# VHH binders against q9xw16, part 230

Target 1, 132 residues: q9xw16
Amino acid sequence: MSGWNAYIDTMTAAAPSIKRCAIVGAADGSVWARTEADNVFKASEEELKTFVALFNDVTQVPAKGADIEGVHYVVPRTEESLIFGKKENTGFFAVKTKSAVLIAVYEGPNEVAAQVRKAVESMQTYLNNAGY
Short names: E, the ipSAE of ESMFold2; O, the ipSAE of OpenDDE; V2, 0.75 times the mean of E and O plus 0.25 times the DockQ between their complexes.

## First folded at step 20 (VHH)

Design xa20 (framework vhh_gocatamig_d2; at its last look DockQ between E and O 0.90; V2 from the best seeds 0.00; counts 0 for: pae E 6.0 > 2)
Fold by OpenDDE, look of step 20:
Structure xa20 (fold): chain B 132 residues (1-132), chain A 120 residues (1-120)
Amino acid sequence: as target 1 above (132 residues)
Amino acid sequence: EVQLVESGGGLVQPGGSLTLSCAASGFTFDTYAMAWYRQAPGKKRELVAGVGTAGDTVYMDSVKGRFTISRDNAKNSVYLQMNSLRAEDTAVYYCAAPKQPPEGYGFDYWGQGTLVTVSS
């Protein structure tokens, strides 16, 4: 799991507005890596299990939103492997790879979200190419 | 072309109420969540409220209990009922919708905005 921390660092470095980040198993929401210390990703495995299950039918997510770390987000829209949400000046991006879900929670004005999406999608591409 | 047209803004006294309306067109309305943003003078635009396709709602903390976002899919409209208005609610309010895939990172389309001024 320690190897996955490098990917967390890569995403957070690519998008400074990311406050918390996690890489979890797509099948069960098990945590492979997460931000720690002052930026601890606090979602429980039970919550993450529910969250990753959203990717089973992303079309329903805009109807009910998504919960991360006990926070409820409105989900503007979804894509097959992409879920993003908004709450006040915060939001999240979640992308699905072959075997993982990358989750990045960010804070800032609207325009910072573009960089966050790019960061997680870049990692998504990398991991997919690596077989993950 | 996506169009969002806000209405209902105006001048109100503190404690007053307003209802904002947004007429949306140019996209499949009932497929997307909608939102209201606001931008006060000298401040950044912020998400006030969002409403999912099935009525799921999200509010910024400062407006909880006072503002209500709702939608009417039959009318392609979203509303913001604002009660107990405060001076700090003064802002231009924008209706917002996401861009269609693959573009967008949130609520990316904005209307022209409607000014809400709360002043005694």
Scores: ipSAE 0.911, ipTM 0.955, lowest interface PAE 0.5, mean pLDDT 95
Fold by ESMFold2, look of step 20:
Structure xa20 (fold): chain B 132 residues (1-132), chain A 120 residues (1-120)
Amino acid sequence: as target 1 above (132 residues)
Amino acid sequence: EVQLVESGGGLVQPGGSLTLSCAASGFTFDTYAMAWYRQAPGKKRELVAGVGTAGDTVYMDSVKGRFTISRDNAKNSVYLQMNSLRAEDTAVYYCAAPKQPPEGYGFDYWGQGTLVTVSS
């Protein structure tokens, strides 16, 4: 049985525009796995705690945006279990599962965003089906 | 049907100012973030500025301090105040909005654009 890092590798392989990603606990933002080494996902404990709490009421997120890795993003819209943000030529997608939040930070224009969203939503479905 | 109509573009000298306006219709304007993008000839379209429903903003680095995005929810309008214009700001400027669920990937609706030319 592989660790949580195999899921990180699966998402980055599915969408090469993903530069950094993480799987964090939905309750407290604790890091279960993340990209490492040259592509370290560098969000702070306090930032991740604040970030995962956004899923408590996603309808308020577009008003104020979201912060991850010290970067402020405008949030164009949300869905019940999905937040995405944009800044310059970068963005993120985040999805919530039963127990976790999956975060993927990518670079590229809007047309690559579909691949990133598909990668995180496929993993969201997999983890939900596994009880996570 | 989403409609986004930009106006306020024109020819201006370096150091000058322009205000762009965007009138929006066909969606619940006050629940979605709005953005301005630009595209120079031969370049990819790039996000210039975005504004949330309560006024939080994001700017690309090269325009920060010179451009200000704002919105008026009563008029379903978004604005871009452009000061200290440079030749590099020459582009067609587009107002942008997100697609409605279920098929959205960011700011995916665009107006027809308004041309800004900064030239001596």
Scores: ipSAE 0.154, ipTM 0.595, lowest interface PAE 6.0, mean pLDDT 85
ESMFold2 (binder alone), look of step 20: mean pLDDT 81; pTM 0.804

Design xa21 (framework vhh_gocatamig_d2; at its last look DockQ between E and O 0.92; V2 from the best seeds 0.00; counts 0 for: unsure alone 63.1 < 65)
Fold by ESMFold2, look of step 20:
Structure xa21 (fold): chain B 132 residues (1-132), chain A 120 residues (1-120)
Amino acid sequence: as target 1 above (132 residues)
Amino acid sequence: EVQLVESGGGLVQPGGSLTLSCAASGFTFDTYGMAWYRQAPGKKRELVAGVGTAGDTVYMDSVKGRFTISRDNAKNSVYLQMNSLRAEDTAVYYCAAPKEPPEGYGFDYWGQGTLVTVSS
């Protein structure tokens, strides 16, 4: 979707370690925008539907982990609107807004992860304030 | 005070086995995932294995099939069974846990570490 791509660009500019990211509908996982071209975010419809449903009860997520783009991540812990996971030198942060879930997949150590979390949560706040 | 105390390291020949243990205290162990990291001299600390609250696991590719992470919530303990050890597995191994909300970005607390040396 045109217009939503600007938010993808904002997040990737704020945290260059983000390799791929997407904005998906919180109810059904439908893709509103994603990184394209050389960094295509490739999660399937079924995977995204399963992923966004994790936010229905975040307290269950550390027991089972999470899958994004066919990669399984361990989830150390969650917060009400935040899920993050780790696999080798990669990870993800995902946050829920009123209408959407923002997903960012990154590569790098914990110092890099702090930048990614900040970028995604800043956008979460912006979209919530805008009614999304 | 969060404490993570590793034990079980030592000197072992290539092809040998060791079991590492981690005793955890000072946080709600059963609600958080746990991990083992390692760091060889001059290298970055790397995630070896992680375990979720109910036994879900991830492994770095080079140890998959050789290492097994597990946890015992009744004993607040995490284990790493290391089989078929190789020289490149030589490192200090650290037990790791996340920080409590709202802080943290992954596995953010580390123990003192336990040294594993694989040498002929």
Scores: ipSAE 0.740, ipTM 0.895, lowest interface PAE 1.0, mean pLDDT 91
Fold by OpenDDE, look of step 20:
Structure xa21 (fold): chain B 132 residues (1-132), chain A 120 residues (1-120)
Amino acid sequence: as target 1 above (132 residues)
Amino acid sequence: EVQLVESGGGLVQPGGSLTLSCAASGFTFDTYGMAWYRQAPGKKRELVAGVGTAGDTVYMDSVKGRFTISRDNAKNSVYLQMNSLRAEDTAVYYCAAPKEPPEGYGFDYWGQGTLVTVSS
């Protein structure tokens, strides 16, 4: 699990607008790594279990939105391995790898979201290639 | 081509009400979440309200209880009912839609906007 923290650092470094980030098991939402200290990712395991299950049918997610850390986001649309949402000046990107879900919660004007997506998708690609 | 056309803006007094409408075309409307944004002078554009495909809603805190976003999929339209308007609600309001896959990072398409001015 300790090794996964490096990937958290990589994503947060790649996109400074990311406020909180987590890597969780795609099967059960178990936390493998997350931001801590001043930027603790606060989603419960129960919430994450529900969240990762959204990837079982991403087509339904825009209908009901998504909850992260007790915050409800509207989901404009989804892709097979991508869920993103918006609320006020915040949002999230969640991408699914072979065995994990990467979640990044960001804050800022709309344009910062592009960098956040790139960061999580880059990590997605890396992890997929690594077999995760 | 995606088109979003806002209407309904205008000048109102504090405490007044307005209903904004957005007519959308150029994409499968009922498959996308929609949103209203606003941009006040000298401020960043901000998400006011969002509505999912089945009516799920999200609001910025400052408009909760006053604004209501809704959609009519049969009319490819999204609405923003604004009640108890305040001076700080003055802004250009934009209807917003996401880009279709694989592009986009949120609500990426914007209309021309409609000006809402709340002033006594």
Scores: ipSAE 0.919, ipTM 0.959, lowest interface PAE 0.4, mean pLDDT 96
ESMFold2 (binder alone), look of step 20: mean pLDDT 79; pTM 0.792

Design xa22 (framework vhh_gocatamig_d2; at its last look DockQ between E and O 0.86; V2 from the best seeds 0.69)
Fold by OpenDDE, look of step 20:
Structure xa22 (fold): chain B 132 residues (1-132), chain A 120 residues (1-120)
Amino acid sequence: as target 1 above (132 residues)
Amino acid sequence: EVQLVESGGGLVQPGGSLTLSCAASGFTFDTYAMAWYRQAPGKKRELVAGVGTAGDTVYMDSVKGRFTISRDNAKNSVYLQMNSLRAEDTAVYYCAAPKEPAEGYGFDYWGQGTLVTVSS
């Protein structure tokens, strides 16, 4: 699991607007890696279990939104392996790999979203190619 | 073509109320969340409120308890009831809808906006 921290660092480096992020198991929401210290990702295991389950039917997510770290986000739309949400000047991107869900919570103007998405999707591609 | 048309803006005194309306067309309205954004002079556009397809809501902390976002799927409309308006609420308010996949990253379609001015 320690090796997964490198991927957290990679995503946060690629998108400075990311405040917190985590890599969790797609099956059960178990935390493989997460930002810590001043930017600790605070989602509980139970919350993450619920969150990753959203990918079982992403079409329903815009109906009910998504909760991360006790914060409710409105979900504009979804894609097959992508869930993103908005709240005030914050948001999140979550992408699903073969075995993981990457979650990035960001803060900033709308313009930063593209960079955040690119960061998590790049990691998604990398992990998928690596078999994860 | 997606179209969003806002209405209801105007000049009000502090403590007053306004109801903004947005008529949406050009997409399957009831399948997407909708939102209201605002942009004050010299500030960046910010999400004021969002409403999911089933009615879940998100608000800016500064407008909680004062603003209410709602939607009417039968009318393809989203509303923003604004009560207890403050000077800092002065802004152009925009109705927002999601773009199609691979084109947007959130609420990326915008209406022309409606100006809300709160002043004594």
Scores: ipSAE 0.672, ipTM 0.859, lowest interface PAE 0.7, mean pLDDT 93
Fold by ESMFold2, look of step 20:
Order: C-alpha cells, then structure tokens, then sequence
Structure xa22 (fold): chain B 132 residues (1-132), chain A 120 residues (1-120)
C-alpha cells in the first residue's frame, strides 16, 4: 500500500517531535505504513494485534497500561477513539478510524505532546471522512 | 474543583527512606491513573512514577527498584515509598492527575508539591 506512506510524511511534518509512527489495520494490527530507515517503527506483529484490540473497550486500558515497541506506558485516561500513554520523557498517541489505528511515538514534555495529538487527530478525521 | 495535596517530604540522609502521600479530591479518583513528578532546582518536571486504576505501574529508570508507587482508592490517596535515597533525588515532588477536557495530553493537574532534600 504504497500510497499510505504519504500520510506518514504528513503526520511527521505536522509534529516534528514524533520519533516514530505507523498506520495499522484496526482488525489485526497489520502494518499499512510506518516510519522507516533510522526511525524504524519496530513494534512486533503480536504486539500490534494486542494493541489495536484495546480499542474494543478503551475503559479498561487505564487499569493495565499499554505496550508499544516493547515499552510499557501508563495510560492516564482514554476517550472512545483515543488512547495515549506516558513513560518518563516519552509518550504515544493512538487514534482509531473506521478501519485503521494511527500510532505516534514522541519525546518531550507534555507541552510538546499537544502538537502530536493534533497531528494524529487531524489525520484521523481525514481518513474517517475518506471512508477509512 | 480538583485538589491534590502532597505531604511527607523532609530532610533525609543518603540511603534513607521517606513516604510521600497525596490526598485527592474533586474528581472520580477511581477512573484515572495517577502519577508522581519531581522537579529539581533549575530543571524541568519529570515523571517519576505512574499508577493505573487497578495498580499497574510505570517508573523512570533511575528510580526503578528503589521507589514504589501505590494507591488506596478507599482513601482517594496516592503514595510514593522512596527507599535508598540519593542526592540526585532531591527535588520538589508533585502529585499529578489527568484533565477531563478532550485536549488532555498527559497528567495536567498538579499539587503544590512537597520538598525532599537528600544531603550528607
């Protein structure tokens, strides 16, 4: 799915603090696109399948946290289509569309995280409007 | 109104222990993860530890094995047990909670803090 890489570029351009990101299938966690080269998004297929299933009931996620790329994050709270996590000076934002989950991993303080959330949610809206 | 009140800070020698407490009010405590942050003089606040609604924990690497975060949902309280304290642990420690607004990006509510000084 060679066209999906453009969406990765759009998100990383919108929030330069994003270190790695991916677009994965909501049903199975299959990777549609991801950052590559020196910033390879390296979550395993098993981890991604487990991760996207969290969206089946987001209210349970703050109890146990979430894992991405082998890192365990505390999840402060959730929204119906949004999960975010924190660990030390890093974090992630993940949003669900009709058929995909967008995942962005970033570094920086909470103030930087606002840009990351906006970038991911803007793409969420775009993909939902496009039928994805 | 969300209120977070820290206590338990003080002066301690290296290798000593302290227990920090945070009394929380003004929100449904059981629905949010909670955290402790710290801020040393001239530095930014950093996340020390977080605790999920059912007790899942995350720690910064330098405190793992020495600090234990816990919560007591019956008392709306969060604790940080600090053992084997080192000079680098000197900081103001803050209890933190997430905001309700959809724009939240982490732990956005803070208490006034409690000072921990580790010196020899």
Amino acid sequence: as target 1 above (132 residues)
Amino acid sequence: EVQLVESGGGLVQPGGSLTLSCAASGFTFDTYAMAWYRQAPGKKRELVAGVGTAGDTVYMDSVKGRFTISRDNAKNSVYLQMNSLRAEDTAVYYCAAPKEPAEGYGFDYWGQGTLVTVSS
Scores: ipSAE 0.604, ipTM 0.845, lowest interface PAE 1.6, mean pLDDT 89
ESMFold2 (binder alone), look of step 20: mean pLDDT 80; pTM 0.803

Design xa3 (framework vhh_gocatamig_d2; at its last look DockQ between E and O 0.94; V2 from the best seeds 0.83)
Fold by OpenDDE, look of step 20:
Structure xa3 (fold): chain B 132 residues (1-132), chain A 119 residues (1-119)
Amino acid sequence: as target 1 above (132 residues)
Amino acid sequence: EVQLVESGGGLVQPGGSLTLSCAASGFTFDTYAMAWYRQAPGKKRELVAGVGTAGDTVYMDSVKGRFTISRDNAKNSVYLQMNSLRAEDTAVYYCAAPKESEGYGFDYWGQGTLVTVSS
């Protein structure tokens, strides 16, 4: 599934504020692709399994927040296929496709979040249309 | 219309304490996490603390152990207890809530309340 790295590159190129991102299986949190080198996405398999399960009932996520890479985020609100969180000047966007969850962790002022969301949702749309 | 009204700011000496309050209206309060932000002169606005609907909390590292965010769903209010205040805590503090849709964080803000920590 090395081809999935291209989608990681696409998202990171579209939103420079993304520090780390991953594409994981929606069913089990298995990593299909992730940022590497200086920006390694470091979530464990167990953590990702827990994370993707949040999409089973997104309405509960604002109650308890979400953990990514050992960092706890407050989750303002959720949508059916969207979970986003905040921590200091960092945050994440996670979107669910037919078979995957795209996770992007970003850093910067509040204004950068809009671009990150757009990048992730654009990829979401693309993958959905592609059957993934 | 979403409204967030902050109160409780003021001038305090280093080591002092303040409690900020935010009265929220115009949305289903208990459905969303709430947050406090602050913006110091010449700096970007930053998330100070967030509180989930069930009391889950997040803090910026510099305020951990000193600040406590809480909420009262019955009063549609969120609070920020600030202890051991420091000069670097000086800022306008904003109560924040997410937009109902198309948001990317805490997108609704109050007018803010000024906290000045100075000897």
Scores: ipSAE 0.897, ipTM 0.948, lowest interface PAE 0.5, mean pLDDT 95
Fold by ESMFold2, look of step 20:
Structure xa3 (fold): chain B 132 residues (1-132), chain A 119 residues (1-119)
Amino acid sequence: as target 1 above (132 residues)
Amino acid sequence: EVQLVESGGGLVQPGGSLTLSCAASGFTFDTYAMAWYRQAPGKKRELVAGVGTAGDTVYMDSVKGRFTISRDNAKNSVYLQMNSLRAEDTAVYYCAAPKESEGYGFDYWGQGTLVTVSS
């Protein structure tokens, strides 16, 4: 049967370079689903609340960067529903839907970033169409 | 169109220092983060350092404490001060910028400047 965990599986299958990901509430950062076990997405409740609030004014994010799982990323630029960041050989893409924020943390060369973005944006579109 | 022009590379002894410069044009420089990447022979390009629009920084772990990235928004320029250079820092260094409306990272790169650290 369907559940929020199935969406985690869909994103990680679509972009194998995703090491960890989560679906969190856009209003408060509450975790609806995340990768588990040896790949636990381990951001704190306080960090996630701060992170999702970045979508309230995405234009200020490149000035400050973003923190996920205690790691600080430089944010090259943003779009109204998209924040992405880089640190060494890792990065993240985060997209906002009507009710949620999808966060994917990946590792690999720049060439894999396109696959990760495609995976999260495809899920963004799906959830928005479903009313989430 | 976007232009990124690196300079300051050269041959330097281990333990030495170099300052790289990048002149940027063709986009609204002060609204985007900037970065330095490097590519050693036979290796993938890697992000060395990034600098946010207000001076926030990120570094790869192996250069932290030795390299300093900075920017001068009045001159549309980015700098990389490299100290305590090691042989493994030998690479072509690239200044990088994001695309304004697409892309997935730092997607514009210059032609690069070669840094050789050799004894």
Scores: ipSAE 0.702, ipTM 0.879, lowest interface PAE 1.1, mean pLDDT 90
ESMFold2 (binder alone), look of step 20: mean pLDDT 81; pTM 0.803

Design xa4 (framework vhh_gocatamig_d2; at its last fold request DockQ between E and O 0.95; V2 from the best seeds 0.88)
Fold by ESMFold2, fold request of step 24:
Structure xa4 (fold): chain B 132 residues (1-132), chain A 120 residues (1-120)
Amino acid sequence: as target 1 above (132 residues)
Amino acid sequence: EVQLVESGGGLVQPGGSLTLSCAASGFTFDTYAMAWYRQAPGKKRELVAGVGTAGDTVFMDSVKGRFTISRDNAKNSVYLQMNSLRAEDTAVYYCAAPKEPPEGYGFDYWGQGTLVTVSS
């Protein structure tokens, strides 16, 4: 369980614009690891349960948006295992693995968003290959 | 080829109203959220408002309650209704759309923009 925090560190190191991130269970949104200390990822259990359930039908998400940490985001589009959203100068990327959802919240323009997406998708690939 | 054509910009007095329009083509309009961005001189481009495929909306804090955003899927069009305009709303306004999967990172296509000037 404490080993999951190394994956948080890997993602934040790969994309410094990530302000907060978490690894949560895909079935129930339970937190396996998250950024802590000065950058605590703050989402309620109920919000995370609702959020991970969006992956049950990603095609509905651009119609209704998504909520993370009490912030409502417009979702431009989705892919089978990818949801991302925008709100003012902030955004998020979330990807689903076999058993988890990786969530990264960032600040900045589209160029910054590209590095965040790359970081979370790289970890998605790694965890899927490891059986997670 | 994706095209986003904004119109409706102009000179308006403080407290006035304008409606911006965006005609979209070259992609499946009704499957994607759409957005309006703006860029004032010397400032970064910022997301003003977004509209989901079924009308869900997001606004930047400074325009909430003054602006509304809507879409007409039959006309492949997005509208920004701007009320109670302030000098600080002066900017070039851009209609924006995402790239189709698997590319893109947000709202990745922009039009040429339409200038809104609120007189001081």
Scores: ipSAE 0.791, ipTM 0.911, lowest interface PAE 0.8, mean pLDDT 92
Fold by OpenDDE, fold request of step 21:
Structure xa4 (fold): chain B 132 residues (1-132), chain A 120 residues (1-120)
Amino acid sequence: as target 1 above (132 residues)
Amino acid sequence: EVQLVESGGGLVQPGGSLTLSCAASGFTFDTYAMAWYRQAPGKKRELVAGVGTAGDTVFMDSVKGRFTISRDNAKNSVYLQMNSLRAEDTAVYYCAAPKEPPEGYGFDYWGQGTLVTVSS
C-alpha cells in the first residue's frame, strides 16, 4: 500500500511536531504505512493489535492508559474515534477511520498538540470520505 | 465552570517532602485523568505526573521514585506527594484537567498554581 505513504507525508508536513506516525488497520493493527528513516515508527505488531482494540471501548482507556512504541501514556479522555495521551513533553493522537487507525506521536511544548490533532483529524476526514 | 485550586506549596529544604493538593469542580471529575504540571522560571510548562481514572500513573523520568500522584474521587481531589525534593524541582505546580469533548488536546484546564521552592 505505497499510496498510504503519501498520507503519512501529508500529516507530518501539516504538523512538524509529529516525530513518528503510522497508518494501521483498525481490525488488526497491521501497518499500512509509517514514518521511516530517522523517524521510524517502532510500535510492535502486538502493541498495535492491542492499541487498535482500545477503540472497541474508548471509555476504559483513561483508566488504563495506552502504550505506543513501548512508551506508556496517560490518557486524559477519549472520544468515540479519538484517543490521545501524554507523557512528559511527548504525546500521541490516534484517530479511527472506517478501516484504519492513524497514530501520530509528537514532541514539544503542550500547545503543539493542537496542530497534531488537527492534522490527524483532517486526514481522518479525508480518508472517511474516500471510503477508508 | 471548571475550577482547579492548588494548595500545599511552600519553601522546603533539599531532601524535604511536600504534599500538593488540588480541589476540582465544574466537571465530572471521575471521568477524566488528572495531572500535575510544573513551570520553572524561564522554562516551558511540563507534565510532572498524570493519573488515570483508575490509578494508572505516568511520571517524568526525573521524578520517578520520588513523586507519587493519587486521586480521591469522593473528594474531587488529586494529590502530588513530593519526596526527596531537589533544587531543580523548584517551580510553580499546576493541577490540570482536560476539556470536555470535542475540545482539547491534552490537559487543557489549569489552576492558579502553587509555588514550590526547594532551597537551603
Scores: ipSAE 0.926, ipTM 0.964, lowest interface PAE 0.4, mean pLDDT 96
ESMFold2, look of step 20: ipSAE 0.781; ipTM 0.910
ESMFold2 (binder alone), look of step 20: mean pLDDT 81; pTM 0.801
OpenDDE, look of step 20: ipSAE 0.925; ipTM 0.963
ESMFold2, fold request of step 21: ipSAE 0.782, 0.787, 0.787; ipTM 0.911, 0.911, 0.911
ESMFold2 (binder alone), fold request of step 21: mean pLDDT 81, 79, 81; pTM 0.812, 0.799, 0.808
OpenDDE, fold request of step 21: ipSAE 0.925, 0.925; ipTM 0.963, 0.963
ESMFold2, fold request of step 24: ipSAE 0.780, 0.789; ipTM 0.909, 0.912
ESMFold2 (binder alone), fold request of step 24: mean pLDDT 81, 81, 81; pTM 0.806, 0.809, 0.806
OpenDDE, fold request of step 24: ipSAE 0.923, 0.925, 0.924; ipTM 0.962, 0.963, 0.963

Design xa5 (framework vhh_gocatamig_d2; at its last read DockQ between E and O 0.92; V2 from the best seeds 0.87)
Fold by ESMFold2, fold request of step 24:
Structure xa5 (fold): chain B 132 residues (1-132), chain A 120 residues (1-120)
Amino acid sequence: as target 1 above (132 residues)
Amino acid sequence: EVQLVESGGGLVQPGGSLTLSCAASGFTFNTYAMAWYRQAPGKKRELVAGVGTAGDTVYMDSVKGRFTISRDNAKNSVYLQMNSLRAEDTAVYYCAAPKEPPEGYGFDYWGQGTLVTVSS
């Protein structure tokens, strides 16, 4: 079986601008899979626990922003299962499934951001349909 | 109809200061973060600063400590205080807002911009 790493590969193939990404448990931020090696996703355990808890009330996130990999992002707006943020020429998209949070960190302009959003939301739909 | 109207640009010497203003309308201002972008000739637009709904901020590295973004939710306005200006700050500055759900992927609405020229 391909395991959780195959889903990382699928997202990065769908949006080449993704620099790093991870699949983490929605309840506690535990890492199920992440990009490794030269582009390791390096958010701390404490940071991921805090990050996934933002989905408990997404309406508060544009007030305080979000931290990933030690970088603070402004969050323009949210949706029930979607948080995204911007910092200079980088950003992230994060989506929640039934059991997980998918996080993709990218670099590039807004046109790139659209590709990243599509990639993570497509995987969100797939995992939800699969019961995750 | 979303409207973002920038003002306050002009010609200023290196080391000088300017305050940019943005009047926003046509959306629920208090629920969205806002941003300033800039674009120099021949370059991509870049995010200069963002401000969250309650005053949380981010800045690009080269302006940190020199620029201050702020907002006035009662006036639906965003400001950029620019101090210690350098020639490299010369650009058109744009106020920016996100699109309403479910559309968009960042700061997707832009004003027409206000020109800042920093030169001797």
Scores: ipSAE 0.795, ipTM 0.915, lowest interface PAE 0.8, mean pLDDT 92
Fold by OpenDDE, fold request of step 21:
Structure xa5 (fold): chain B 132 residues (1-132), chain A 120 residues (1-120)
Amino acid sequence: as target 1 above (132 residues)
Amino acid sequence: EVQLVESGGGLVQPGGSLTLSCAASGFTFNTYAMAWYRQAPGKKRELVAGVGTAGDTVYMDSVKGRFTISRDNAKNSVYLQMNSLRAEDTAVYYCAAPKEPPEGYGFDYWGQGTLVTVSS
């Protein structure tokens, strides 16, 4: 678990607009690592369980949106291993690896989202190559 | 080519109402959520409202209860009903759509915009 915290640090360092992020189990939404202290990722285990299940059929997510940390987001579109959402000046990116879901919640103008996506997808690639 | 064409903007008094329309083309409209953005002078463009493919909605807190986003998939159109308009609602309003995979990180396409001016 301590090793997973390093990946949290890597993502947050790569995209300063990330306010909170978490690495959770793709199967059950269990939290492997998350931002803490002043930027605690606040999603409940039950919510995360529901969230990771969205990846079972991403095609339906734009119809329903997605909830993270009690906040509802509109989901513009999805990809097989990618869900992202928007609300006001906030948003999230969630990417699925072989065994995990990486979630990053960000805040800022629209343009910052590009860096957030890059950060989480870079980590996605790394973890996939590592077998996770 | 993706095209988003807004209409319905204009001058309105505080407390007034206005309905914006957006005609979309060049992509599979029913597949994507749509949104309205606005940009006031000197401010960043901000997401006003979003509507999912099945009517799921998200709003800015400041417009909740006053604005309603809706869509008509048969017409490839999205609408923004604006009631109880305030001076701070003055902005250019943009219809927005996401880019198709693998590109994009939100609502990435915008129309030319339509100006909404709320003034007494």
Scores: ipSAE 0.928, ipTM 0.965, lowest interface PAE 0.4, mean pLDDT 96
ESMFold2, look of step 20: ipSAE 0.755; ipTM 0.900
ESMFold2 (binder alone), look of step 20: mean pLDDT 81; pTM 0.806
OpenDDE, look of step 20: ipSAE 0.922; ipTM 0.961
ESMFold2, fold request of step 21: ipSAE 0.786, 0.789, 0.782; ipTM 0.911, 0.912, 0.910
ESMFold2 (binder alone), fold request of step 21: mean pLDDT 82, 81, 82; pTM 0.818, 0.808, 0.815
OpenDDE, fold request of step 21: ipSAE 0.925, 0.927; ipTM 0.963, 0.964
ESMFold2, fold request of step 24: ipSAE 0.794, 0.781; ipTM 0.914, 0.911
ESMFold2 (binder alone), fold request of step 24: mean pLDDT 82, 82, 81; pTM 0.818, 0.816, 0.805
OpenDDE, fold request of step 24: ipSAE 0.923, 0.927, 0.925; ipTM 0.962, 0.964, 0.964
ESMFold2, last read: ipSAE 0.774, 0.787, 0.792; ipTM 0.906, 0.913, 0.913
ESMFold2 (binder alone), last read: mean pLDDT 81, 82, 81; pTM 0.808, 0.817, 0.809
OpenDDE, last read: ipSAE 0.927, 0.925, 0.926; ipTM 0.965, 0.964, 0.964

